# Ledger of designs, part 8: VHH binders against NADH-quinone oxidoreductase subunit I 1 (nuoI1)

Target 1, 152 residues: NADH-quinone oxidoreductase subunit I 1 (nuoI1), of Koribacter versatilis (q1is57)
Amino acid sequence: MSIAPLLRKVFLIDLIKGLSITFKYQAPKDCQTEQYPQERPVITDRFRGQPMMKLGENGETLCIGCNLCALACPENLIAMKSDRDPVTKKKVMVTYVYDVSRCMFCGLCEEACPTQSLKLGTGYEMALYSREGMVLDRKVLEHRTAPEPYEK
Short names: E, the ipSAE of ESMFold2; O, the ipSAE of OpenDDE; V2, 0.75 times the mean of E and O plus 0.25 times the DockQ between their complexes.

## First folded at step 4 (VHH)

Design b11 (from k8b with S57N Y101F D105K Y107E; framework vhh_8k46_1; at its last look DockQ between E and O 0.01; V2 from the best seeds 0.00; counts 0 for: pae O 12.0 > 2, placed apart)
Fold by ESMFold2, look of step 5:
Structure b11 (fold): chain B 152 residues (1-152), chain A 122 residues (1-122)
Amino acid sequence: as target 1 above (152 residues)
Amino acid sequence: AVQLQASGGGFVQPGGSLRLSCAASGFTFDDYAMGWFRQAPGKEREFVSAIDWSGGNTYYADSVKGRFTISRDNSKNTVYLQMNSLRAEDTATYYCAAGEFSLFKSEEYDYWGQGTQVTVSS
């Protein structure tokens, strides 16, 4: 007859054994998480980040003013106004507003764009102190660039 | 206060050239599209040319395509219209305009210059 089970309970042996397992993984080399901001993820081409509008070789917009991106957005965060070129009679996008604060980065707007003008780029650091700065206009979208790739 | 100062007009022979300029002040020039319109006596103001915010897109009326060239210099807050191969039908008062939300429709432009007279005759 032994008091070993009781003694183990009194001295918390099972707790100490559990703590030793977690203590074993405290070494920085065993850390499997990315330690932001010192470590940052490698971004692939298919990443759905900050919205941007691609321009042609001469800096011309590729957007045709079709409004398909706004219709595809489940949050209805895109607004566009177009004007009609009197010579070609084709629509030309004049204003474009994108509210990234409500964006879910689903990519439906990118898929809907027939000219591949709108793209969710590779940027993921978009936090601001104000909501007003999260409403992007055409100028911001056309001049936005992808961040440099982070090397591990 | 917003001011658009158009200059460079004058008298020229058919086939000659003029360069119009429009200096802007009182607003953020880089955020505005710029346009040129003209109005001959007894006629409605008509679209001549427009250039977008960055200068990457330029637009021309069919009557002036290939003869006129619009450009902008955002460092000098100035838009230019180089007019070549001028004809008598180009005689008009040329107005520069700045619009945040329109390129082609004169009634939708926000700010207008005083105009500069271009006269083409022999």
Scores: ipSAE 0.121, ipTM 0.530, lowest interface PAE 6.1, mean pLDDT 81
Fold by OpenDDE, look of step 5:
Structure b11 (fold): chain B 152 residues (1-152), chain A 122 residues (1-122)
Amino acid sequence: as target 1 above (152 residues)
Amino acid sequence: AVQLQASGGGFVQPGGSLRLSCAASGFTFDDYAMGWFRQAPGKEREFVSAIDWSGGNTYYADSVKGRFTISRDNSKNTVYLQMNSLRAEDTATYYCAAGEFSLFKSEEYDYWGQGTQVTVSS
């Protein structure tokens, strides 16, 4: 027998049902809490973490200075300076900055990169003691250092 | 094609030393962190050591700290694992791995080499 809608409201049946489900999953067997740093999460291949720039097989930059990543960034946290190569007359990236402190890790910049140079890696332990360190330049992005894991 | 070729494994007595080498090809070596993992029969693969792209930072499992030393030569596209004071519990198949960032989890490594057997026995 379906309870009349008014009665369901009066007796908060839907709320109770919801709460019952919620509390059901509070059982230890259903607990999925990871005890960081003793337990670290399994990171998937498509995880959007620390930005990096991949180099070519010969160590050359894959960035062509097109600025599409900067334009794609909704937070406008990417800035670059480009110039013309005097020999090839091609546009080249000279400087690049990525303010990771303002990043929401959406991946739009990665998607926008025509050469797949810019990537969001699997690194997630990016906490620093200074904000200045969160402004990543070309050198940091191309030759990233893994952070020291936190140990409690 | 990406290749990681490990070598240097063998038989050694307790207290002895071995040096593993892993020669990499087919990718930009200095863009990757390199790691060593090991798997003993009936056990899960476990982290042993890792080194970042520059060699400036090294990481070790607690069980091998002070005994093992990881290093790399980017000019040779090779990562090394110097294993000193070897113990019976170090007996395992050792695997070299390359990853773009994360150092500690096997799932975070993109490329794996063939294993080299290390047997520590009297």
Scores: ipSAE 0.000, ipTM 0.204, lowest interface PAE 12.0, mean pLDDT 87
Fold by ESMFold2-Fast, scan of step 4:
Structure b11 (fold): chain B 152 residues (1-152), chain A 122 residues (1-122)
Amino acid sequence: as target 1 above (152 residues)
Amino acid sequence: AVQLQASGGGFVQPGGSLRLSCAASGFTFDDYAMGWFRQAPGKEREFVSAIDWSGGNTYYADSVKGRFTISRDNSKNTVYLQMNSLRAEDTATYYCAAGEFSLFKSEEYDYWGQGTQVTVSS
């Protein structure tokens, strides 16, 4: 039974009332912007925001190819490709690309890394910030000539 | 042109050793992972070993682990496969390959060498 003139009438009334409210409370051309949360000052350096990948003692990759950093990034700046080792059955990172140009420096990707191989920030001697270098591949992040773990 | 020149194959008796070399030209060698694959007569191509762009990570098939050692010299654009304690089942044509997006899947490698024959027999 679909005899319901009332449904059409109620729908029309709801639509007109919704539209009138939209016209009446349309956002003003100005917007009230208030920054109230008292966040501690973020201390930044010239080298702040340079992403790096730490290597092990023999230059081996610490990244286990889990893709958690890419999933944690709210701007989708990380693209990683991994293969599964047919012998160990573990994932192995093959490629890694980090786009710094839209990075918010939120640290979520670093926090998501279970091996702490991905690092952002200051205090690394090999972390050089470049305004022009915006897309970093695995080799840049791991630095081909680094003889020791990047934090030293 | 891209070129991968494999060499060092030959005839050897069981228990012997061989060192294969793969000289690369025509591409930025240290931007690529390098792999060794082998194909025995009547069988499909199988993974043998792989090495990352830096040489910091090496991978081996279960059948060769502990006997073979992969290494690379980025200054010479060359990858090596040191084969020790060779067995008759190691008889195959060995191919070197360069890849950007895969370490273990032969079909995803970008460049291939012509191959070098290794025969292990008494």
Scores: ipSAE 0.273, ipTM 0.665, lowest interface PAE 3.4, mean pLDDT 75
ESMFold2 (binder alone), look of step 5: mean pLDDT 80; pTM 0.801

Design b12 (from k8b with S54L S57T D105S Y107S; framework vhh_8k46_1)
Fold by ESMFold2-Fast, scan of step 4:
Structure b12 (fold): chain B 152 residues (1-152), chain A 122 residues (1-122)
Amino acid sequence: as target 1 above (152 residues)
Amino acid sequence: AVQLQASGGGFVQPGGSLRLSCAASGFTFDDYAMGWFRQAPGKEREFVSAIDWLGGTTYYADSVKGRFTISRDNSKNTVYLQMNSLRAEDTATYYCAAGEYSLFSSSEYDYWGQGTQVTVSS
């Protein structure tokens, strides 16, 4: 009578103690607000943001000046000038201009880039306030940040 | 000495056409992008059109797209702006500019021509 309920209670406590280790590693999210890491809203891959150019690990330009992205653009929005590096003898991009004001976001320029240096982002859409801001030159494309304009 | 000589402006009625010319000297013309800008009385200077150094890639402001055509003749060191279907809002002083590594930011253009006045009657 009096000891049988106590024995089952003690046995149950021992079982609960074993499960506490699993709880610790799984970090169940029940009836509590998580502070860190905070979960972010999911951005759909259907919307492409403005163009940007990836740099290599040492900050070098990955663009080889092949002009394929400009030829693939049906609106002729891309202008680049390439020259030969006097040391390496390979073509390098000297200037690059992308006019976003007429961009159809078709992705053909990104698909045509053999080095995958040109990319259309999937982050937040950023409005350009100035007409002059609708044109992105090489420096802007290579040094754009994701949707935090405060940093740059 | 670098010179950009803009010409071809004048008085025209709405729906009319004008061709502006900008003759360049004193620099290697085929290494420079050429642009047209305009400034109406009491307004800031605005971008109109640009042509690059790569063989005729052209850019237009939305307000002029489909009506204006920019072209260049490297043998004559001249850039042209063909303006069709002119509107009263196109009334402005038009400037040509040359930039070695810039097409659209007015602050990045290296050389500027004198203005040529275009007046659309109403």
Scores: ipSAE 0.000, ipTM 0.120, lowest interface PAE 13.2, mean pLDDT 66

Design b13 (from k8b with S57I L103M D105S; framework vhh_8k46_1)
Fold by ESMFold2-Fast, scan of step 4:
Structure b13 (fold): chain B 152 residues (1-152), chain A 122 residues (1-122)
Amino acid sequence: as target 1 above (152 residues)
Amino acid sequence: AVQLQASGGGFVQPGGSLRLSCAASGFTFDDYAMGWFRQAPGKEREFVSAIDWSGGITYYADSVKGRFTISRDNSKNTVYLQMNSLRAEDTATYYCAAGEYSMFSSYEYDYWGQGTQVTVSS
C-alpha cells in the first residue's frame, strides 16, 4: 500500500479545517452585526455584497452618468437618468435606481463602472439590510460609502 | 422629424472587414449617446457597442471586443462601427440607436434607426 492515498486524505482534512476556521470567523461577526447597537460590518476585498456609491472629497458624486453599469446587469435592475451640467457641460447622474430584490451579486456592474463609483460588498455585509422588495435610490446608495484604500 | 439611417452593410467573407455608418438628423446629436445593436435570424436583439456624447467612453460586448471599434463625428452627426475579423456568427441586421440619458441598454434608447444587413458567408 503506498502512502499517496493517506497524504491525499490528510490534505483534504487540512482543507476542511481551513474552511471551518473561516466559517467560525464569519459566524461570530454575523452574530455581532445582528446585535443592535453593537453593529460591526466586516470589510473584505473578496466579499460581494450589497451595492453602494462611493463619493469623492467634499461628498461630490463620482458617477458620471454613463449607464454602463445598467447595460452590464444581466437582470436589468439599474435605471439611471443623466443630464448635462449647465456650468461644467459634463454629463452628471440625476437619478439612480437599483432593484436589489433580484440582484445576483455577480459584480458585472461594478466592473463596468469607469469611475469605480459603484461598489459591491465593500464596507458592508449583506446582513445589514434585506434584499426582499428593496429598491435603492441614489440617496441610499451614496450613504453606503466604500472604505478608502490604505495602500497605494 | 428625428431620423437615424444605418448603412454600409453587405456580404463579406470570414476574416473580412466592413464599416457601418449611422447618419442622424432632427435632434441635437452632440447631446446623445449612440449605440449599435444587432439581431440575428431567430434570436433576440443583442447589444454590440456604445459611445457617449463626448466620444470619451466606449463599451463593447464581449463577443466583439478587440474586433469592432465604435467612433463618432459630431460635425457630421454620424456614428461609425468598424468591424474587423468578421465571423459567421456576426451575421445579423445591425441597428443604431440614440439615448439622451446615456442609457446604453436597449430598454432606455429614445430613437432607433432602420437596420442594415450584414452577412458573413464562406
Scores: ipSAE 0.000, ipTM 0.115, lowest interface PAE 15.4, mean pLDDT 64

Design b14 (from k8b with S57T L103I F104Y D105S; framework vhh_8k46_1)
Fold by ESMFold2-Fast, scan of step 4:
Structure b14 (fold): chain B 152 residues (1-152), chain A 122 residues (1-122)
Amino acid sequence: as target 1 above (152 residues)
Amino acid sequence: AVQLQASGGGFVQPGGSLRLSCAASGFTFDDYAMGWFRQAPGKEREFVSAIDWSGGTTYYADSVKGRFTISRDNSKNTVYLQMNSLRAEDTATYYCAAGEYSIYSSYEYDYWGQGTQVTVSS
């Protein structure tokens, strides 16, 4: 008599019930990588902090891709890639990378920026950044809120 | 009317020197950065040098650093390019341009002059 298929089905149902209980105990991990944009007051001091890129009143990028900030940096911390806008045929910044781990906070890159888009600010403390957060990309530079530190 | 008139080009032997001048009129010269660009036959226009409105800051292309010197005389509304140790690769038509800042991107300059030909040959 064919009881083996019936027992297999019964054991499959029991296995599915076991998996369902396991999934019920898996709480959502929604607190670990959730990052919200924040408006923080800008504090200006003689001590220069982390670099940031100012946006215009309508949120437009002020960086014109001239690379003068990279040329002014004594530690060669800035890597910029520019491309031509196919509509306007003007040079636009596509990627911007600032290695803040070696930054001397001297302000030469800020002084070299003709559009005053690059600024050194005090919105965050360096100790709050993970290893990955020590290399700031365009998205981080154009937003005031730092990525949440990855605890290791 | 805005006018930029480049002059001082000519024939020179390798290792020689030339001084280019660009006379500006029709705008407030002291408020504008000035730049020099060049274009060789069959090649794209390339940046050579730029100078801030005050003359305090200068920029040079890597190919000309140490050989070329840009300067300006705001009392004469003129920008100059002193070219030393000229090479055959420097043969091009040289253009002067005016813009809001000292930048090395050619499409960000507002006003362009007529070219002056520089030929470096033995």
Scores: ipSAE 0.000, ipTM 0.092, lowest interface PAE 17.3, mean pLDDT 65

Design b15 (from k8b with S57T L103V D105R Y107D; framework vhh_8k46_1)
Fold by ESMFold2-Fast, scan of step 4:
Structure b15 (fold): chain B 152 residues (1-152), chain A 122 residues (1-122)
Amino acid sequence: as target 1 above (152 residues)
Amino acid sequence: AVQLQASGGGFVQPGGSLRLSCAASGFTFDDYAMGWFRQAPGKEREFVSAIDWSGGTTYYADSVKGRFTISRDNSKNTVYLQMNSLRAEDTATYYCAAGEYSVFRSDEYDYWGQGTQVTVSS
């Protein structure tokens, strides 16, 4: 009697229900801890650095829109694109977004930057006062860097 | 022909003020960003200030922030640099330039003026 396909279907559904229940009750065991669940464990290490875009000696933008820093970031904190200026039609870096709320200062994005434009520096001068300020755009990152004869 | 005529330079004492003007002709001024650069003897050309096509975005070198103000009048095809609280370090030949984008790089600018000398001395 050709009920084997139906039995296989019923067995598969029961298996999926079993896995759903197991998966469902796995989370509550993690949630029973006193500490609320976090995307990452609490970090006791020093948080050192905030992103900024370094300018050249003549005050020129060093970022060439290559997207290597975004590709290097393990937390996917950087979104960048280059586009054509609507007035002059010249290709320039237009959009740069850095989410600093999850930045662990690993230095991978800074190491990946071929022009040394992206820097992670000391946090004492970070002027972020709102939730929206935790997501930095190009204008904010570039305005933090001033050209000078000697850089520190 | 394309021409940028810088003017307004001169001799001034420290703490004084000058206003530089750059009159543009021979191209569609409203489509170009305008910049000011300066070069002192024995030094490389350095960025001073820039303004986008609309006047909505301005850029300043850190050494001139709070002292210099760039502006443009698209009806007169002219860009201005108001220089206040001048210092001896501001002594240089000042050049105006027109480019495809408001950037700090001198190599991004397509057209350059002859320059106007500014001397700040006691």
Scores: ipSAE 0.000, ipTM 0.080, lowest interface PAE 15.9, mean pLDDT 65

Design b16 (from k8b with D30E S57T E100K D105S Y107S; framework vhh_8k46_1)
Fold by ESMFold2-Fast, scan of step 4:
Structure b16 (fold): chain B 152 residues (1-152), chain A 122 residues (1-122)
Amino acid sequence: as target 1 above (152 residues)
Amino acid sequence: AVQLQASGGGFVQPGGSLRLSCAASGFTFEDYAMGWFRQAPGKEREFVSAIDWSGGTTYYADSVKGRFTISRDNSKNTVYLQMNSLRAEDTATYYCAAGKYSLFSSSEYDYWGQGTQVTVSS
């Protein structure tokens, strides 16, 4: 007629149940292992062979019109013209033409650039297309890295 | 035949505004930088403003910086000079010019317009 021994046994079973639940949440064997896609390439700075002009933090041109990249090119693919700013008296680039059709991808023009404005093969920098002047690819400019505002 | 036709000049009071236009024909407008120069009576020709072939880069003389704005419309083969807060010293004949490579030196510009007179007086 006494329920005290049965109450004690039920109480011990509840304690064991509580411990088994805690163990299941902490057990490594119950954790899901993530699977990475095998065919997905690793993100690296890959040489693509397209010339690009890097902009400064305020979107300004870093090119100082020194013509060193044109002089360094063994195929004479770069034609640059510069003029002198009447206010600052510094040389500024007026036109830039890069013929990519005969480019050997040697990197000598990029290495010769003292302001590091000319780059070959980066994924987030502005593209400069070869013409009688500088053409900024708006798609590349629109996709350049910017501080992401908090959205969700 | 290359032609640069400047227009929009006239009489304006000090502090007024005026817009100059230069219509180009006879060459590939989008391959040329455009400049505005002015010459007052008895003075040498001076640089006012320049814009590169794309419209992405603009330059201004110290005397007009903050008051004048240069722009271009390659679809209309036209370059514009918006002149604000005009002063008596701005009275001159304004010339538009086209240069493939130069922005500042008048001797390096290839083609020149006939000019348009701007007079700032009370």
Scores: ipSAE 0.000, ipTM 0.207, lowest interface PAE 12.6, mean pLDDT 66

Design b17 (from k8b with S57T D105S S106P Y107S; framework vhh_8k46_1)
Fold by ESMFold2-Fast, scan of step 4:
Structure b17 (fold): chain B 152 residues (1-152), chain A 122 residues (1-122)
Amino acid sequence: as target 1 above (152 residues)
Amino acid sequence: AVQLQASGGGFVQPGGSLRLSCAASGFTFDDYAMGWFRQAPGKEREFVSAIDWSGGTTYYADSVKGRFTISRDNSKNTVYLQMNSLRAEDTATYYCAAGEYSLFSPSEYDYWGQGTQVTVSS
């Protein structure tokens, strides 16, 4: 009967595949650490990070003082002041304050920003804050934009 | 009295197009920037597009860039929003607004229209 050798091959292949999967998880090199061995999903990148403000190519502020991010925030954590430019007829942002103490990292402020100036970073989770570090002003937010994820 | 009358809304299939119009009266139209905002059920009023007093500068929310086009006709006191490649997520009541500067926040606009409903559904 030629059926018995075929069944043996099928049985052995199934067993080998089962063992390979189990062994990979029982002693996986990628799962031995808690340092995110897999690439993060796009949705996690979009909503997970710490707040920061992008600057333009010449270091100029991209924020135009529209207050849309403050209006979109469900916890009302954002306050900004803007002055009108008599030459350009547009509002320009002068001060910006972000209270991160109750921030839900929902990404609504990032989505509301028409100039894509306000971003939630996708790097390492924010460091432990003292009380002073819970309120981020304009300079702090703009300084968080690093050339690389690890700014030293 | 100042009036802004939005029109052109309706029902469309995904991928369809609509052109919204906002007719303004009661103020010097060509001294004002115009904006379009929308409000979907359960959401805050959000920015869509803005155009300055001359029509020389336009702004768009990221969600509508490349699909929507804002324009104005100062001789007719009318601002338009051409909406192409409509998606279910574009379903909202659309409002036109007038303000002294081309701005993105609803609070920066002085005058508002009654709104026109846009429903994208199959």
Scores: ipSAE 0.000, ipTM 0.082, lowest interface PAE 16.6, mean pLDDT 66

Design b18 (from k8b with S57T D105R S106P Y107A; framework vhh_8k46_1)
Fold by ESMFold2-Fast, scan of step 4:
Structure b18 (fold): chain B 152 residues (1-152), chain A 122 residues (1-122)
Amino acid sequence: as target 1 above (152 residues)
Amino acid sequence: AVQLQASGGGFVQPGGSLRLSCAASGFTFDDYAMGWFRQAPGKEREFVSAIDWSGGTTYYADSVKGRFTISRDNSKNTVYLQMNSLRAEDTATYYCAAGEYSLFRPAEYDYWGQGTQVTVSS
């Protein structure tokens, strides 16, 4: 059957009661042990050299799958696989994995990238507090933005 | 044993829609790129669409771009192909395939399904 008007009133009252409970049982500001914040930390808002992948204006990947960054890394921290697009005949990056746990932040991989896609950025180590840990895949490096397929 | 079970094919009118599904078992699905390929009678097997292991990147053949959408559900070990605005030229047997980092070339895919027939009648 359809929802009765009496049931609608009961649900509305329960919703308001739920909000009251939320206010009543929210965590006290000084009661729990402070944990390191997940937002950009002010203390670590200094140059860190975190690796990232720049995307084009339409969100397309700028990486051409050349593997030069992996070859330049002295710690062998980068694993990449690429395929050749049968339509455009260009190499396309399929997977990318960067292990930052042993990264020396030397910038050799950035210097090796011919498309300027891979950058060691400035800022904070937010990615180290994510569920992905210290191994950054393509999605994390591209800031969780899916790139558009190569158009031309 | 590795199994790729394709389903969802059938007969449709031009302009119609179908959703193909490919259920995978026997390998670590999350480690593999997934692709859809099709083969019409008397033609070579051609690339249709591919999706990387995470679902973060998708690729489409020019003939299907804007009409087809590939997606995957890693929790269900399934890849999907939503086909809209179907044309007579889309009539083919559709195959799903799994490849460790392979996207476009049939020879570079590791595992193949048996296929599902799609017929668009004009």
Scores: ipSAE 0.005, ipTM 0.193, lowest interface PAE 11.2, mean pLDDT 70

Design b19 (from k8b with S57T K65E D105S; framework vhh_8k46_1)
Fold by ESMFold2-Fast, scan of step 4:
Structure b19 (fold): chain B 152 residues (1-152), chain A 122 residues (1-122)
Amino acid sequence: as target 1 above (152 residues)
Amino acid sequence: AVQLQASGGGFVQPGGSLRLSCAASGFTFDDYAMGWFRQAPGKEREFVSAIDWSGGTTYYADSVEGRFTISRDNSKNTVYLQMNSLRAEDTATYYCAAGEYSLFSSYEYDYWGQGTQVTVSS
C-alpha cells in the first residue's frame, strides 16, 4: 500500500491524543489538590510535611521495622534499627532517626510504609519516634501546640 | 544564662581519634536531649548524633555510625562525642545543642553552643 506512510502519520496523531487522555485520567485535578493544598508558601511553614510516627489506639508501635521507608528516601535521611521481640518473635523497630533538615517533602517514604505508621503531617502533629522508643512526652507535645500552620 | 561550651577539637591525621565534650549550664540538663551537629565551610549544618535525657537511647547519622559514640554524664552536666577512625570528610566545626527531645533537625533545638573545630588532614 502506497498510503502506508500517511496512515503511520495519522496513527502518530491518534497516539498523541491517546497519551493526552491517559495523562488527564492518571492525574485527576481534584484528587491532587485535595491531598496537597496549594497557594501556601513552603518557607513560612517550617513544619509543613514534617514526619510523624502514628501509633495504634493503645499507643502501640505500628512500625514493623521493614526499612522500606529508608530505602525509598532519595536523600538517605532515615536510619532505623530493628530487632526481634523476644515474646512475640516479630520484628520491631528499636531506634529511628529522621533528618528533617534535608527533607524534600517528596512523600516517597510515606508511600513506602506498608503499615502507614510514617506520615508527613501538618505542623501541629509531630512525633519522630514510635511510642516504644518515643522521646516525645505529653509536655513536649503540649509545648508544640501552635496556631494552625496551614491555611484553608 | 544558658551556656553550652564545646571543646576537644583539633588537628588529627586520618584514622586518628578525638573526644569532644560539651559542658552545659543554666538549665535542667537531665530534662533535655543533647545533640551533636557539624558544619563544613560552604555546607549546610549536618546531624551527627543525639542522646535522650536518660542516656538510654542514642542516634547516629549513617556516615558516623560505628565510628562515633555519644554519651552523657548527668552528674557533670556534660555530653561527650568519642570520634574514632576519623576521615577527611569529618573535617568541620562541631556544635552541641540541647532540646526538649532528641531532634535531628538543627532547626528545632532550643540552645546552641559555640563550635569546636575538627580538622582531619595528613
Scores: ipSAE 0.000, ipTM 0.102, lowest interface PAE 15.4, mean pLDDT 64

Design b2 (from k8b with S57T E100T D105R; framework vhh_8k46_1)
Fold by ESMFold2-Fast, scan of step 4:
Structure b2 (fold): chain B 152 residues (1-152), chain A 122 residues (1-122)
Amino acid sequence: as target 1 above (152 residues)
Amino acid sequence: AVQLQASGGGFVQPGGSLRLSCAASGFTFDDYAMGWFRQAPGKEREFVSAIDWSGGTTYYADSVKGRFTISRDNSKNTVYLQMNSLRAEDTATYYCAAGTYSLFRSYEYDYWGQGTQVTVSS
């Protein structure tokens, strides 16, 4: 068995050299810098983006209370109520609740919104405001979004 | 005009403490989450800590958990970062940021302050 141990030793040395080269290639400084992992607390649920409701340039709600976003959501995460404004006689959103904890960020609710008021944010790591889950009401969705002009 | 003014940095020995402050103006402070990020020379900007709009939820990077405490005072439009048990590895320029979409990714914050330098050396 003087040949078998020698070949095994040579193989192990070559393997170590190969692993060293592979390790250096797979973790180059430039690649690591471009893919810098932000330090993050341990959170089991990960999401991309965050829902928000855009407001008009005067801070008015762009949501017309049509309920199309709720109907488009495959997870039934959106509950809204609308009523007629007694002064303008237009249908307006009264309450809006979005359960973000189960949101799959498929974009169907955003695509269904005819006024472009409902938007999903961008980014890999989403803010979680509660470890018990996250349910966003109308105030949170509307008042954390910078006003954006609407030009028809 | 939106302004975030970070202050409180300086020289400190290992094991020492510093308190950073970030004074905000020009936007509705109570509607924004606030975060602290740091960047050392030759390194990418990294997340340190974040606090939601109410102050009820806080997040910390593993490297600072148990040593740093973030807080906010909505009446003063100010965010604080209390840094205890400082290490040489904490040496960096610290930036405060305001955002509404994400607490962890720097490119998702809407407004950024001028940095304050923290140097931990013996």
Scores: ipSAE 0.000, ipTM 0.108, lowest interface PAE 16.5, mean pLDDT 65

